# VHH binders against Rho GTPase-activating protein gacA (gacA): the designs that were tried, part 20

Target 1, 338 residues: Rho GTPase-activating protein gacA (gacA), of Dictyostelium discoideum (Social amoeba) (q54y72)
Amino acid sequence: MGSSSSKSSSSVTVASSIDYKAKPTIDELGTSNYSGGLEVSKNLLDFNLGEKPCPLKSVVQDQFTISNSSKTKLKFHFEPLQPKEFQLSFSPTSGSLDKGKSKTIKVKLMVNQKINTNHKVVLRVEGGASHFLTVKIRCETGVFGVDPNTLEHVEDEGFRVPYILALMKRSLIDNGGLQQEGIFRLAGEQTEIKRLKEAMNRNDFTSSTDINTVASLIKIWYRELPTPILNSIPTEKIFYSTDIDECVQSAKNLPEPQKSLLDWLMHLLLMVSSFSDVNKMTAQNLAIVVAPNLYDVSSSNPMEGLVLSQKCVQFLHNVLSHKVAVHKRESVAYEVLS
Key: E = the ipSAE of ESMFold2; O = the ipSAE of OpenDDE; V2 = 0.75 times the mean of E and O plus 0.25 times the DockQ between their complexes.

## First folded at step 5 (VHH)

Design m5 (framework vhh_rezetamig_d1)
Fold by ESMFold2-Fast, scan of step 5:
Structure m5 (fold): chain B 338 residues (1-338), chain A 125 residues (1-125)
Amino acid sequence: as target 1 above (338 residues)
Amino acid sequence: QLQLQESGPGLVKPSETLSLTCTVSGGSISSRSYYWGWIRQPPGKGLEWIGHIYYSGSTYYNPSLENRVTISVDTSKNQFSLKLSSVTAADTAVYYCAKGYSRSWLDSGEYFDYRGQGTLVTVSS
């Protein structure tokens, strides 16, 4: 009406809302009032905010608001349909909303298997039009925070490991990392860590002369695993295993891929500790700086987590000390990659 | 070794805004596996959850504090912060910054596995 813009629509009240007007094969869309119904604050639940992929095996949360702009009470419920690859929950899952009232819906998502999808969720409304909500899920596509079994593996001195671990180890050793004072203790600069991490996620990494940044990224890689290495050991075994033999047996009983990943890491730390006269990183020093990256604990008591963290350091020190002792007894020269 | 360190004023006047910063070292605040938050302990009382922030930018606040709390992240400085407005004597407490991880989508509880050493904030005229 008299507008000199590219706008062609005469109604702005019902524009751009997702409504269940898609022709379903299911005959049970009630007679809906298409104006002044249930309104949703957003039609897209984007768990990739800021282009960040959804992490695997971690709960992520979002929320939106529903509002009743109609002249009658509306009842709503979310239809349950969840594939094996992820779990999705809404709180509340159903309810009633009086005219002019609003309610916040809390959404939890946990992705169990790598998937990229735009999943449609149906919000059914009695006395009004039903709505389709889109849940956008894009999993970690790089090398950090992903299931290691989905990564390409390479042979590295008798270990089969994700290729990125072999590349980071090679970069570390070839640039003099084994002789670097404070290796694994001294952090890389945060901006450079971010830059190299993003390069690794794009498969745009071969080597870096920044030793402390590469060492930090090895620790971050283990820390961001969907299941941390030591979380695969029963908490009671970590908490109450005090002697070296018990700790070693617990490590040997780890499931794959955690067992192979821990064994490869312990071998790298053995190489580092063999140069402790130069780098000042003993088995104990390495356990202190590495162990925090190998576990995470959920607990309703934050203090319980702090006690467990001390036990994880002790556990890793025991396992590493055993490996050092075994290699010394066998008169084996410590491995140095050229 | 992950370390969290609180910083901010130890004394805040009633009706003013309490502002605290947490500096993260030995780990990245951009980690998608973690959430970052604040808890407090008033003298003679138990721990109270204030709120937390996820990698997505989604924030969750204690409903009793929701209208007064803002939590934000500065990834360039590896820091996150708390702003609590309109403080009263009831807000006097030791404030802790904390890191948490949630593994269970069925679990409604807040889990913090690391915390800083705490900083005492006294609200007094």
Scores: ipSAE 0.000, ipTM 0.139, lowest interface PAE 21.0, mean pLDDT 76

Design m6 (framework vhh_rezetamig_d1)
Fold by ESMFold2-Fast, scan of step 5:
Structure m6 (fold): chain B 338 residues (1-338), chain A 126 residues (1-126)
Amino acid sequence: as target 1 above (338 residues)
Amino acid sequence: QLQLQESGPGLVKPSETLSLTCTVSGGSISSGGYSWGWIRQPPGKGLEWIGHIYYSGSTYYNPSLENRVTISVDTSKNQFSLKLSSVTAADTAVYYCARDYSRGWYDTSGLPFDYRGQGTLVTVSS
């Protein structure tokens, strides 16, 4: 039945319901197997623009024109189909179209769950043939394990980051995460991590009182990046940088988006370490539990891999310690000026 | 802090091309994950989205304007520009440049732009 943008090539009209056993001749591949006195400007509604998939939980819009090429007034309606994965609406959903007149149909789509499909919609015409429209839906691929440049970004306290990171941070802070003993060290339950991760991939997350699960998911988000943050730094710089200044300069030389992602994460860890008297997570403790999520050890030699792991912890601790020192100097300057 | 500033002629004759530039300071246009675009507000009416561009050069335009609109980016100058051809009196509006995290022209959620210029009035008159 295909996905065709061609106009109806058949003028067959039936006085009552459609007899599907008496099919009209189809002249061209992809042309609808039925037509009436109503012409459709396109048969494919493609909600993907270029290479971009349609977003989850957001309304996307398209439009097309219907034209009455017959000699009489025609009534039309779109058959209702309400799948659970998305909502699709036509405006108007039904109506009458005078002889020789055209009408613009506005189409709105909201996808609630990840789905890739070519959904068939039927446009019924009283006294005429059905038209079949194809709605091509391709969702966003989720938020974990994807190129961060493909994700929606928001402004969070001077940082531009993927929206999901800002949501997870807000959830942590609003639920007392900064004061939680062992935050980022204590893991969430595996079943709850999986459940909430899948909800995030479906854009079905706003907040969670399960602090350890959300903290675990922040670490998992960084770990599942296609290129781990620290793998973007030459191994020699990780291995042989011994002073704070060289580590900080290596971090500043990161390409985007890795630089912004690391800077945002360091600021979050700075906030956590500022409550270390309560949560017991010092800059050193945070470096130990977070660094393993920022690099992949590519060495097949277990001893070399262990040394590289230790060096990545040291690198992250040096960068975080610098952020702590800068924050301390800024706080002192603020107190003097106030 | 990120700042956006519009520039271009305030008066354009009917049938000519309207040309505006947005200069970005305090941030880089070449940063991924953003779109840079144009919106306008005709006198006594609401905001109308014109189009936007990603660093990659991918462009998305309002369907009602797409045959007249071109948006381009110049990363060496940290600028992006709007050209609107064959203008009429209906194109008289305050034009704003903006940064947005939006996912294309089809997004009708009404999400605000996170950074916007002050706006520049363009009058189309003979």
Scores: ipSAE 0.000, ipTM 0.095, lowest interface PAE 22.7, mean pLDDT 75

Design m7 (framework vhh_rezetamig_d1)
Fold by ESMFold2-Fast, scan of step 5:
Structure m7 (fold): chain B 338 residues (1-338), chain A 124 residues (1-124)
Amino acid sequence: as target 1 above (338 residues)
Amino acid sequence: QLQLQESGPGLVKPSETLSLTCTVSGGSISSGGYYWGWIRQPPGKGLEWIGHIYYSGRTYYNPSLENRVTISVDTSKNQFSLKLSSVTAADTAVYYCARGLSSYWDSGKPFDYRGQGTLVTVSS
């Protein structure tokens, strides 16, 4: 049972690591144990920058030495291989090395998308044993669960936000998400959520017709922030702010990046609620399904945690209701200054 | 290069319906996150918002005009239109079509692009 005649596009293949291995010839296998030819100073090139992941779209470099311990001049070359996920170059790529001489080989790596792999490189030697080098690449920078300040930001409808948020919103709108009954309430399939989440972490997401999965991923993105948005508001302000104006003032006083992230989200929810006659998602319904993703209850007792949960829903409903009211007033009373 | 171009009759008789079309080039009306609207400037007066529409067909109208205004979209032609019924001499104005950003948190300019405007005169 492996007859998935599915399109194996990169957006569907969600392997968290790809292991590339050069296939040695029978002759190379027979000579792989010979010593006393071309020797390398190391067989592992580790680009983790002292245990840190490789940065995306930045050149990192390493080096090693090759030495000729044989009695004759040796010719060498690195087998050409151009994977899509990264660019790897050796300088020099080929050459000749006289008896008793050594050369330094410079290695440059640029990773274009998230990858975790032990890539095998073959150093071919004319008249000597071939060498197999392991290039260890670990680039674990995703877009979920990371400090949003580390992500590329784009301009989206007057808001400056991480690229992935604008992309998920574009996917929702272009596929009719604003008119979808139960948007943000109905969950996507768990397997599809995981698949698209990994694609997003790999920078391999452009759009999806699976509206509920994309809406779920927007909620998950906020939920997995290192500091949840509403945890940046003093708990006393959430507990004791009962009117709309107090909640709005607390939202306006948020530090960056939390303020911009909340403002962008409220704008998206405003758009959704403006279609509530079709999608059935009122400001109250949106507050109920979205607020749980914006805070993490402290380790306080269970009854206090339940009350805080209810207060966060009320807080978000008040802020969103204010935004709806402001939208109506601005749409009605607007005068264009030229 | 987004461009909006108004078209329609420059003269309309009292009690008839004023009809204008806006043709959008260099951008798509089918793109979400934007609203498409109409504003006017009567001679010697300030700008007045008439109404706007989202790509979905959702409309918002100036309450002073809502009983006479209809705004609609034709996504296949990349156009949106204004119909203003029962016109009087008070409806004489330069009419502009415009695009706006769907953001109301900032007290700034709500429209980021406008057409050049078209003069509509209501007279017998």
Scores: ipSAE 0.000, ipTM 0.170, lowest interface PAE 17.7, mean pLDDT 77

## First folded at step 6 (VHH)

Design c20a (from c20 with Y32N; framework vhh_enristomig; at its last look DockQ between E and O 0.01; V2 from the best seeds 0.00; counts 0 for: pae E 21.8 > 2, unsure alone 59.3 < 65, placed apart)
Fold by OpenDDE, look of step 6:
Structure c20a (fold): chain B 338 residues (1-338), chain A 123 residues (1-123)
Amino acid sequence: as target 1 above (338 residues)
Amino acid sequence: EVQLLESGGGEVQPGGSLRLSCAASGFTFSRNYISWYRQAPGKQREWVSTIYSGGSTNYAESVKGRFTISRDNAKNTLYLQMSSLRAEDTAVYYCARGYSKLWYDSGEPFDYWGQGTLVTVKP
């Protein structure tokens, strides 16, 4: 009785080509600018810790005020959170707010294990727009989830970037990452990601042979930035910029350090895409897998959020495509001149 | 530390043959593509050939059909077999763990290069 181990060929579902030609307007998405009339006094909760590490297994508190600027009574609730690393509570968790009234929301946080993260919380308003709050948790100093300006910088191929990025790129390249099929698409091992991340935070990282883990860590690094890079671009520019030149211009107009960080990343992705015949990671594929780490979608409408996410991919694809085109032209020119 | 060391250069007559070697260390050689470049006196460095990790090869038009790039992964060594050598092939030949099609603003990749080996083709 031969147990035929059915090798479930995980069909890597080739991510369906995003049709970027669709120009839905935000208005068409039924996102009534009905700012549901709920206003929040702040959207970032840092528990007044500033630069101090969040204590472990201790309760820290924050608060903010919600105000009803609408013409009707509003009902609100916080979506339940299932964090693994911390406990977060809102008081009240739900309620109603009369026209012109305000309510103070108390927030309690208890962190169970050391973590640096920006956790997104959703405040739902019945019949209105949802609000997104960011819970900033910084339990340790390190290279992840911190202000890039606080990190040691180096010059890496003409870009001034945190040293850790340069190290990860070098490790990736030295271990054949540029030619690795599915690089940046394939996930690293979670335990190894955690281990290396901790090592990096202790400044105890030099190299790793696990190239997918390193690639994942690059994405994670960008994702865990206090502010994702593309959020420094006006949402309307991301949404309405369908032209490559407009996207490129928007990228060029980024402030520092976001500009350098994006440029460095685009250069790395250019390098990877140049081997697309081998690694199967085209500019489009890379944009699909990387863009979600560069933008935090803040939308009250799930459909709008989806569209914005797609627009972010398109935006990044356009920027990268431009770089690819420029590089090809330069390469041809050099060959002709040589 | 990544290191590349070229050898095998020398003087050869037109129509002659020469084999260059590049010993590599400090990175996973078998998983990387490796390239040959050359720089003639008074000229810019130019790409010559690349061998990819999978064994596929690419050549500059100027050397196509005359030069053969190969690798021995067990020895971490890159080779360039040159045949039908011409005076215009006179150059310092460099091994690089670098990008055959990528050009940096400085005109040279920021990746690793050997010190080069001189090939002189003269009657």
Scores: ipSAE 0.170, ipTM 0.645, lowest interface PAE 2.5, mean pLDDT 84
Fold by ESMFold2, look of step 6:
Structure c20a (fold): chain B 338 residues (1-338), chain A 123 residues (1-123)
Amino acid sequence: as target 1 above (338 residues)
Amino acid sequence: EVQLLESGGGEVQPGGSLRLSCAASGFTFSRNYISWYRQAPGKQREWVSTIYSGGSTNYAESVKGRFTISRDNAKNTLYLQMSSLRAEDTAVYYCARGYSKLWYDSGEPFDYWGQGTLVTVKP
């Protein structure tokens, strides 16, 4: 249980008798059954998300008003709970409310794990009936297979991307991935891929020494996008383009966030290819193993799907080779002119 | 023991800037979500901003575009860069941490708060 007052150095209250009231029955979910002298302005806390899922590890806020319609002063508190999957707080957590007065209660929620639940919160009133609030928590989607705009973003070497991508890249680099022979070509063990993917979806990933599993999961992240990157390019430009400059222009014309996601990936692959003497992954090798994750052909007829897959490899190779060539020229020019 | 020490408060003119610091010890700073809160005289404590272990940030609407939260994991230090300050930003500013699995806003033994630093924006 919290209080309406902040914890400060002058506070002498360090222990209190915890009063865990009987849990509300299942019949009390989603329906108001309050009959006390204290009224609430709403019974559903949806954090103004409506049908949108809760963002993982982000603080969302809501509020409601309590009003005392009785003839006497009422005391209230929110029953304390310690759920595993989320953090929920009320400000103030307790207090008194004089006759005829109202008070705004601010509510903060942070969901740290994938869940889908309607959580019941009990507002206890001394001398009155309990009030029940429903906290709507819809966080079914982790970090894979979701709209990237719903994820937390960070700046990573000048690219603004979902933080899970930055974590996976940091894991690869910090564990010697740029020097790993066959990186992105060699798959991780399927059981380990599944385990680590689930940990990422629970926001329980920081690093792994299993380079091939993390590299596999970067590819899987792109493959599972609701709109794969190359599906945002007109199919004609994929099928008929043989010109490197046209491929580069098509990549530049991608809408956000697809453009930033592709640019980030191309920069990662550029870094990998710059160590190809050690890791054996040239721009061509990388395009072969990465491009299949960037296009969904499931709506095409089978023959067009096979041709399109080959053309997607060629397309990505053209874009990546352009980046490699530009990087090489700029590195030489900078050294000469600096 | 978990400790949080805020500093950097002071008196500023409207439109001025301040940078607050929060030194942390007694827990794995890099794996925790850390927040700034504020409490104006006679008002309830209000959430200001949060920074997550991955570096992502979130802000109250009243401070978006004016305040920037950041962290230095090597120094176990949280920062709040405040600019374009207004009279309603006058408050005691607190940093706060929840437990690794649980995070509560104020008043509970499993929440940790600093003692606060006063920011006064002159009328």
Scores: ipSAE 0.000, ipTM 0.090, lowest interface PAE 21.8, mean pLDDT 76
ESMFold2 (binder alone), look of step 6: mean pLDDT 75; pTM 0.758

Design k3a (from k3 with S31R; framework vhh_brivekimig_d4; at its last look DockQ between E and O 0.03; V2 from the best seeds 0.00; counts 0 for: pae E 20.2 > 2, unsure alone 60.8 < 65, placed apart)
Fold by ESMFold2, look of step 6:
Structure k3a (fold): chain B 338 residues (1-338), chain A 124 residues (1-124)
Amino acid sequence: as target 1 above (338 residues)
Amino acid sequence: EVQLVESGGGVVQPGGSLRLSCAASGFTFSRYWMSWVRQAPGKGPEWVSSIYGSGGSTLYADSVKGRFTISRDNSKNTLYLQMNSLRPEDTALYYCAKGYSRLYSDSGEPFDYSSQGTLVTVSS
């Protein structure tokens, strides 16, 4: 029967002409909305962000209209709760509405972590009218194992990729990953991989000094794609093709977002291989440890799986080696001209 | 020139054990997948097992899983197959095979067979 707050502070602003700190009674939360002369255009604010997940720590908006059909000026106030899982605001949060007038209420939502809830908000009207609004929030998945097109994208060195990939690359480079012996070959510790992955899914990751765990998570990100990159290439092009030009052309013919995701990854591996005299990770070494994350074999036949795995390594090595050769040729041309 | 020399075959009773060896030369052994392949009389080649690295990555055919153990000693350039609980259907000529290259120019077929092999006969 009692009420108590155990959560972080509310950021809601209260206008000086209205006192809205009174808590609603159980009956006001109960079985019906009292009219009282105020009308709302909808009782449900549905923040359904498509096929899931929602963009964490990003502002989404909606709006609705309140109208005064009474003969008296009405005062109103929203009493939102602000759990740690999201921030919700109404603009204006409070005010007056003259007889016969309407006002648009803008609603802003920022989801801070996984949540699937129907949050109730009370629109309290001085003089005995209250309305109950439902704010439906669905955000149950993070950044791993989801369709990349549903993620926030950024430009990273000319590639449009999910923001989480750019963060992981920045973390690797800023912490000396390009000089780390065995980068991408040496696995991170499984407990740390799980911990950082969960933080990334909560949008609670900026950097880590644990180079091998972050490198492992880049591979895991690709491995957990709903459609692994190389599965978008016709199997016969992988299985029977050994020609480097055919492999490069097949990679160029990938549909988006697979093409941009592969190109971004190849650029990262090019950077790593450029330091192979220190980190010991040649183009071949990188293809061996990375390619298994780019193709899903779904056969019970170990022979077919082994052959496909080997052909995927060969395919990726051909594409990467081509990029290495182009990069070296361009670097030599620059030195001649400068 | 790549050379693979198998040894350790022989005649053994059902339920017995054998250990096959494969001495490798002509390539950097530690950098390649190595495999065992067998061929029973009148049949085509059948993949048995594969290993990469110092022993961290192993694969087995379902027909031998739990009975055979593949291993390698990279300091001796030698591949091994420990065969336990042998059955008459394991009777075959056993080959070791060099897997794909770590370099593009060596990316041949994963079953680059030895020409010799070692015969395993499981008979009461």
Scores: ipSAE 0.000, ipTM 0.102, lowest interface PAE 20.2, mean pLDDT 76
Fold by OpenDDE, look of step 6:
Structure k3a (fold): chain B 338 residues (1-338), chain A 124 residues (1-124)
Amino acid sequence: as target 1 above (338 residues)
Amino acid sequence: EVQLVESGGGVVQPGGSLRLSCAASGFTFSRYWMSWVRQAPGKGPEWVSSIYGSGGSTLYADSVKGRFTISRDNSKNTLYLQMNSLRPEDTALYYCAKGYSRLYSDSGEPFDYSSQGTLVTVSS
């Protein structure tokens, strides 16, 4: 009577140790493609003819495709845009798209006034997520919205940057901008912005006492770049912007001219933040107001765009905070040594 | 090569005045902050004052505010420090420096200040 010892194989359920240290990939963030099932073939509409400015009072055309990857029929419409400077039309402006079907959207642009802009267009999907498209217009050959490499460069505080940046910085500082409460946060006057921008484009700018307008123009200059400077950083590096060292390293690894442009700007923001007791513009506040001008969220998903925008702010904050911290340490070291 | 040469130091009685000069070469003078720093015997370097390229913006340490005036002549590539109401505690070697402060240099490059300086002694 052989006692068959039933070896109870205790299946050690290896509890898959969720490595909480694993940086979730953007894909793992289960941001369900709440894209509402609508896919867009391109989210940037560039009407520029290479190095030539967009023609005035002439119709230029583009097209892109929308596809329905959802399980249901989708209805879509483009939100109307009525800027004064240009006319933009989508054909069709609205419609429906069956499951698995695609539709070509024709785009017509007519620029009425010289403008350099990245204009956001909203594609609404009924019952789904909206999409953002960027319309890139470059009508001016001045100092805004052009390849920075085509501009006259100067050495400003050890940074090689377009002369216009140096002029704006000088104007800002000379008129007490560093100590101005809310500098870079407070908007300039729109008419003055336009006037000064035009003057700058004509190389007819020397200085302005309207420091908020000048600060706004600095932000505008960065925003109107053909390619925002932080777009040269891999999206994942922006997304995982929680590590200060990684952010700093990413900033250091920027190619030229983006590196010099960022470094110059960081230096200026460091100067501003050094007076935060007076101007109330901390590194965080500055990052909040400046970062959106440095990064173009090319996501068709609004939620993703929002997250990336926030991460961009965090990224810039980390870079600037590091600089502030280094500066403080050096200051303390000087104090201790003094 | 960046060259900075200070002059104008000397011995002065308390309450007296001195004017320091710094001749700059080797860079576009008008496009940089310029600063004065000082080092007293047995003490570390102390920032004194800075002036922006156009001369429109000036900054001062609290210790010298109201007594010292920084200025520049971009046509002569020269930085100045007018020191009034001098005190014994102002006794130091004064250096001219290119830039606002080492604290703002991301490059980790040493603040380009003169190696020689000019000695200011305030004594009875």
Scores: ipSAE 0.006, ipTM 0.283, lowest interface PAE 12.4, mean pLDDT 82
ESMFold2 (binder alone), look of step 6: mean pLDDT 76; pTM 0.779

